Miniprotein binders against q9usj1. Designs and how they scored, part 9

Target 1, 298 residues: q9usj1
Amino acid sequence: MFSVGKKISFILPIKGVLQKLKDNAQKTVLLDATWYLPTDTKNGKKEYLESRLPGAQYFDIDEAKDHKNPLPHMLPPADEFASYVGKLGIDRNTNVIIYDRKGFFSSPRVFWTFKVFGHEHVFLFPNAFNAWKTEGLELETGEPRTPKPVVYEGAKLNKDLVASFDDIVKVIESPDAAGVHIVDARAHERFLGNVPESRPGLASGHIPTSINIPFTETTAAGITAPKPEEDLEKVFSSHGLTDKSVPIITSCGSGVTASVLFAALKECGFKDVRVYDESWSGYGKRANEDSSLLATGP

## First folded at step 22 (miniprotein)

Design f12
Fold by OpenDDE base, fold request of step 23:
Structure f12 (fold): chain B 298 residues (1-298), chain A 82 residues (1-82)
Amino acid sequence: as target 1 above (298 residues)
Amino acid sequence: DKYVRIRISGMNPELLRKFAEEVIRIAEEYGIEVEIYVDPETGKITIVLRGLDEYTAEWLIFYLRWLAYEMGIKVEIEFRKE
């Protein structure tokens, strides 16, 4: 009986979540990572306060960031991350299960963040609310429980998961030698440069040599969940991403949806995936000043 | 009847068209009734979706808001639940 060791995916179905919640051998914390675009009328924190998965804590990507950097959603310093998650009752040994209300939009960013700081026991729960409802489980309402603060030890930024502007430049300067694929998660029209940027001082277009895989190609309708692995493989293959050993850098507008691609790529077994944290918010400014950094069209 | 009303506007009519086409595509895929109105004076497009459940409406609205943002389109969405 060849026990095909089912690679325990970091993406959990509801059954997997429930199993972890029942297992008292290890502390489990549910994290609501619901975040909306600034143009949206909804607010993740407000919704969290209204209803959540039982016992869930809120991870606010607008708070858990580098406040010294003017760019949106830059990774916080390691000590600030540690402090933030420690207050949520999360330590190094805590199982962290991350969800968002929409299903698979902002939760991957938080997942990536935990990975960046070396957290091992971190998982994603796609389409959490729908799954919860479908199982007949109840949501928690009222004031959230205040967790007992703990000390998160050993937070250290893993640079292997984060691409810098310099990393991007290296790829642009030597695309053939680098063998690195830059994947842009933004919508196609934005990638082409057909959309004026709403932020002043940003160019319209994409990173030279980058390929466009709108992150929605990797998700179910409505961004509720990642596509099944088999479908993801097809998506990536259709874009020429077949070699799992080839380094990949994902980018987007501000680093959120790039993380969706990160999660999807990791699910498919890609070994070297980094997120360009600055994404277009940072890069577009640079490209606006230096046209050699800017490409338009396909 | 439950319906979602989407109003889009912008300086680039081609982007508006592409957005509308995407909505139509989704509507067709999911068997949602779609009505489209174009204001000839302003170029604004109104799309009305009918025959969708609340869950479908919610994820669709979310997606369309993202898409509109990505396309630099102004979008107004009304969801009538009853």
Scores: ipSAE 0.809, ipTM 0.917, lowest interface PAE 0.6, mean pLDDT 95
Fold by OpenDDE base, fold request of step 23:
Structure f12 (fold): chain B 298 residues (1-298), chain A 82 residues (1-82)
Amino acid sequence: as target 1 above (298 residues)
Amino acid sequence: DKYVRIRISGMNPELLRKFAEEVIRIAEEYGIEVEIYVDPETGKITIVLRGLDEYTAEWLIFYLRWLAYEMGIKVEIEFRKE
């Protein structure tokens, strides 16, 4: 009996979430990772304070970052990550289930962050609010509960999940030898370089040799959830990504939607996927100073 | 009636056009009534969507805000729920 080992997906439906919440053998923490674009008037923390899944804690990607780096959302040091999640009541044995209010936008970034620091028991809950409501479950309002702080031990940055600028340069310099695909999650017009950058000092365009897969191609309408695996396979195949062993680096504007691609690729069984943490916020500045780093058009 | 009003502006009329076309595409796909107004003097485009439920409106607004950001377009969105 070849037990077709049901690939335990890290993406959980509501039934899976509820099962974990009922299981007393392991502590489970829900994380609200709601984040909005800087141009949006909405605020994730504010909304969290208004309503949340019962018992959920807030993970603020604008707070849990490297504050010494001027780039947005750069990974914090391991000790700072450990301290941050420890205050949320999370230790290395805690089941961490991450959601966001929009469905599948910023939660993958937090998921990736936990994976980077070696957390094993981390999951995504797409379209959490809608799923919760559909099941007739109530949201929590009022003052959030303060978790009992714990010590998070063994946080160590896994470099295999993070691409650096140097990694990008290696690909550009030897595209055929590297055999690495750089995938840009940004919108097509931005990828082409047709969109002026709002921030001064950033070039418009993309990383040479990169391919464009707007992350919205991997999500349901409205960015509420990832597409089913079968559909994801079609998307990636259409872009020439069929070999699951080929290394992939994802990039975007600020490292958030690149993580959506990360999650989708991992769901499809791609073995080597890294997120370029600087993304265009860092790279665009470099490309502005060095035109050899810049490509435009398809 | 519930409606979503989208006003877009920008320096590149081609980007505005592409954005509007995307909205129209989505509207057609989901059976949403769409009205489009173009100001010939300013080039500003106003799109009004009618006949959509609140859930659809919410994810659509979020998507369009992202798209506008990605396209460097100024967008103003009003959602009338009643």
Scores: ipSAE 0.761, ipTM 0.901, lowest interface PAE 0.7, mean pLDDT 94
Fold by ESMFold2, fold request of step 23:
Structure f12 (fold): chain B 298 residues (1-298), chain A 82 residues (1-82)
Amino acid sequence: as target 1 above (298 residues)
Amino acid sequence: DKYVRIRISGMNPELLRKFAEEVIRIAEEYGIEVEIYVDPETGKITIVLRGLDEYTAEWLIFYLRWLAYEMGIKVEIEFRKE
């Protein structure tokens, strides 16, 4: 019983993607997870309907959510997740390869969602469209393929990957005893509290004890791909994150860019990483009502 | 001649300046030519970027919309492909 082989990354280059697509032993589904901020003029589903990687299905983070929660993009109940991905032709044994047209922005949120519900065969394909075209491969156009629905069994929320508001409160009430790093993926000026929140009722600032690593520090070529692992380790170590066993909770505005940090930390071998699903959308409201929950400045 | 034109406005001039500084930093990193104009009456800033290909323009526009959203800045971005 000895260790054999090299670390296998869940972040796949195009050759790894093509190898899995050609593998007849295990079904592979490509997911287009493209999502744009509400202030952007582009629409991810509209773009998917016009063109996509061949055979890709669309995963809409604004449809696959908790519809009873007013906060954006909250994780759906496990049975609704199972129903949703089953309609996309995905069962427990399916290899799921997730891309977005911008590379490394919204696809990590979907990756994290699959991990949360116990799906082990899930991978990220950054900078997918550029890589596809550089390889000389064509996109699929016209009507998307309608997959045959399957049953997805065994979806169950893994609490080790999700942080709640109560988990955050425990950290800030006893920061030395908790030994947990809270890492904020938002832009620096927003973290400092120098930017009024666009939604009324949200405080400006950050979670006490948290450190700021804007998600773009972990990406190459703007936001198209994660940095190489060696460079990611330098980013994290420059912020004091060197012990791979220390628990980390990532946060942002609504859990999308916090999931970019989740993926980057896991790629670097951090063992205990959770995403705070409510992120500022929920926390900022609470901090507006209770100033003990709010910090500003560096 | 291809360019990206970015017009920003908002109630906080310091945030507008910091946004423009980030655009300049990216332009320097990627060898992009930048011209900046400030409306003397309103303080609104226009930034014109040249010498970038369509691939770079697309991710840059997305990034700048994210940054503007994060900084509470109103942004209008136009990409002229010729």
Scores: ipSAE 0.796, ipTM 0.909, lowest interface PAE 0.8, mean pLDDT 91
Fold by OpenDDE base, look of step 22:
Structure f12 (fold): chain B 298 residues (1-298), chain A 82 residues (1-82)
Amino acid sequence: as target 1 above (298 residues)
Amino acid sequence: DKYVRIRISGMNPELLRKFAEEVIRIAEEYGIEVEIYVDPETGKITIVLRGLDEYTAEWLIFYLRWLAYEMGIKVEIEFRKE
């Protein structure tokens, strides 16, 4: 009887979350990573203050970033990350369970961030609010609890999970030799370059050689959760992503939805997945100045 | 009756059309009643969705906001719950 060791997925159902919360052997912190598009009237922090999962802390992707970089949502320095999560009561041994109000939109970005800095015990809880409600569990309201600050030790940026512009250039210069797939998570029309960019100085189009997998193809309706693994396999296979050993770089507008792809790919067992942190916010500027960096159409 | 009213506008009518088609696709998939109105003077498209529950409306609104953002389309959404 080959005990197919159920690979413990970093994506947890509610039962898994509850189990971790009950386990007193290890500290668990729930993180509300709710973030909305700039065009949205909603505010994640505001909503967090109104209601949250019990004991949840808020992780603000607009605060936990490199403030010295003009690009949106760039990774913070390791020490700043450590300081930020330490104030949330998270140390190296803390189980971190990340959710967002939409279900599976911004939480993967935070998940990726923790992975980048070498945190091992980090999980995603898709469709958290609905799952919580369905189980008849109550939300917390009122003023959030202030966690006891702790020291987060050993934060070190894992470069194997982050692609740079130089990494992208290497792929473009030698696409056949590189054997790297660049996957753009943006909407199809954006990828094609049919849509003007809202920010001045950005080109319209995509990275040459990249393929387009809108991140919504990897999620359930309404972006509530990732699709089941079987369905994800079909999606990736349909785009030629069948070899789990082939390096993949994900990109999007600002690095958020690229992380959704990261999580989905990791769920499917892809071994080498990096997120291009600058994404189009950074790349589009460069492409605007150098047309050799720009592709349009399919 | 509960309804979601979506008004989209933009300079590219083709993009507006594609957006509307996506809404129609979703409506058909989920058995949602859809009405589409095109203002001949402005080119603005109004889409009214009926017969959807609150849960469906909420995720759909979020998705459509994202899509509109990605397509450079201005979107106004009204959700009437009662």
Scores: ipSAE 0.659, ipTM 0.860, lowest interface PAE 0.7, mean pLDDT 94
Fold by ESMFold2, fold request of step 23:
Structure f12 (fold): chain B 298 residues (1-298), chain A 82 residues (1-82)
Amino acid sequence: as target 1 above (298 residues)
Amino acid sequence: DKYVRIRISGMNPELLRKFAEEVIRIAEEYGIEVEIYVDPETGKITIVLRGLDEYTAEWLIFYLRWLAYEMGIKVEIEFRKE
């Protein structure tokens, strides 16, 4: 717990990460959350098996998912989340520090997942490999460490952090009365509807009433870290997001980059932010079959 | 000599142009030398980036793969470190 008048950030620089790793009072687990687009030749789990931050465990968003849902990497049921993270040695009191090896891209999705199931002690470590190397620290190679499984108690989905399709419909059918902003993290041309979707059966365009903030507007040096808070505030205000009490729902293609916006908005003190988990992967199919759900253009 | 070679193709020439313009914008921002070639027979666009360090090349490649995916552009990227 930190003092009155100071913000406690869930985004940790390397000094904060090292402080938590040396703290004997509370267990800390590092999670490698590296995930690549399906068109990339790299595989995050294979890279994890080659090298990782010392002691890191791998969190696979394509394993820790709702296996009954055909949409990509949807949130798992609470009991399956608990079983999954318990096998990684994580209980409710464990500090969880999450990184991905090439960008600030997939680690916010895992951060959001922990928040959704009520895990309080969860943090992000951006630009982790470069920061580790710059500090003169070595990576771990060879066989990954085997965690001692634990029981994770009390995982329960927090509906205040997740938006459903029905939540989206309420917003678009009564925009003024809803008072909610929908923010789309996809690249601008995809939002406009100028790019055919790679997944079959999806319309090209965006959710009516939504605004486009490509997640890269919130990152520094490409996609390696979030921008400083002052710059993030300017990004959001330039898109009309100035009242931090306004409810916001973030969306994207499949819930990964929407979580980057989630983290950026929370860092700036926005009080009520939810991620629309199915994002375009589910919405776009409905919009392909019902044009009243589809907007295109600016 | 280190370089990043990017070959792009796709059905929409306007999107290919916008992708190339973003690469040029980044190259200007970071002092990276850029050469662009269009194969007159195939229409394939090749972009060669020089004068960048390994840290910059790695995040740039990751960013450009994301952008290509979002824009429906087929991309082949090679990084020569020597």
Scores: ipSAE 0.779, ipTM 0.900, lowest interface PAE 0.8, mean pLDDT 91

Design f12
Fold by ESMFold2, fold request of step 23:
Structure f12 (fold): chain B 298 residues (1-298), chain A 82 residues (1-82)
Amino acid sequence: as target 1 above (298 residues)
Amino acid sequence: DKYVRIRISGMNPELLRKFAEEVIRIAEEYGIEVEIYVDPETGKITIVLRGLDEYTAEWLIFYLRWLAYEMGIKVEIEFRKE
């Protein structure tokens, strides 16, 4: 891991995970962030209760959210984030290593959430279950361990990592002057506007000026891990994203897969990356009522 | 023998075809055997995948559920481990 004048890798191979777990000088908490689409019959909490990486706690993106906002998975208020993670035994100095059972799908959303609230010791562990098994290590079963709650101090929303609807409007109204790329992680047919949205009242299409990079272009073996950095750079450059200083806003349906792109871009050294937390769930309602906000096709 | 059976349906035949083409593309990339059946009266498509291990089946099923959700098609997936 390199720290002097270069990006710091937050995507850990199993050796790095094991090193942090063995370090008795600094507490490490594993988080199972497994989340399934609404149409899936599987349940992440249920699977966590059956088995997990040893000592892992469960982070539920549907509980750690803004409960006053009708949009899905919106970031919680900072004090509610602090209370939530404090109950998991996490304070500001805790190393947090996040995995999901599918590999690299919902864990980047939780990673982004920690970064948004200023938690610097946060890492991703892709393909965790397969890596654990390959190393010859056992999963934990039976009742999960109960952490001792702690106080999490200093949670403060970092506006440099979050884009608002007003930020999006500023970009689309002056695209050359803004110099910002909006990148949509949704599947191509949804981006084009060829698929009716499942939620009522949402337009079909995309944000004007945005480009489509379905998040699966950045992953290996479906969604198990990010591609190697060299291949990620090829993916981004093939879409015209080569200048690491250019601001990027990622979007998707509800902020989950946009966070996969966030993590991939940061791994490639892009300096200024934000997630549009509302994504299509909020934008699509406005675009349904105002066609100047809507684009379709390539 | 392990198999994955995928049944897809929806009102847009072009989206069903594109989904099936993506399944074929992945199957070719990973050396997975594919059988495809189309009900001529309903247009429903059944895809049977063979020659894959449990690890591959699990991530493929999840990916295909995501894709079906994104494409607005109804999908029913059965994984037989034997």
Scores: ipSAE 0.757, ipTM 0.895, lowest interface PAE 1.0, mean pLDDT 91

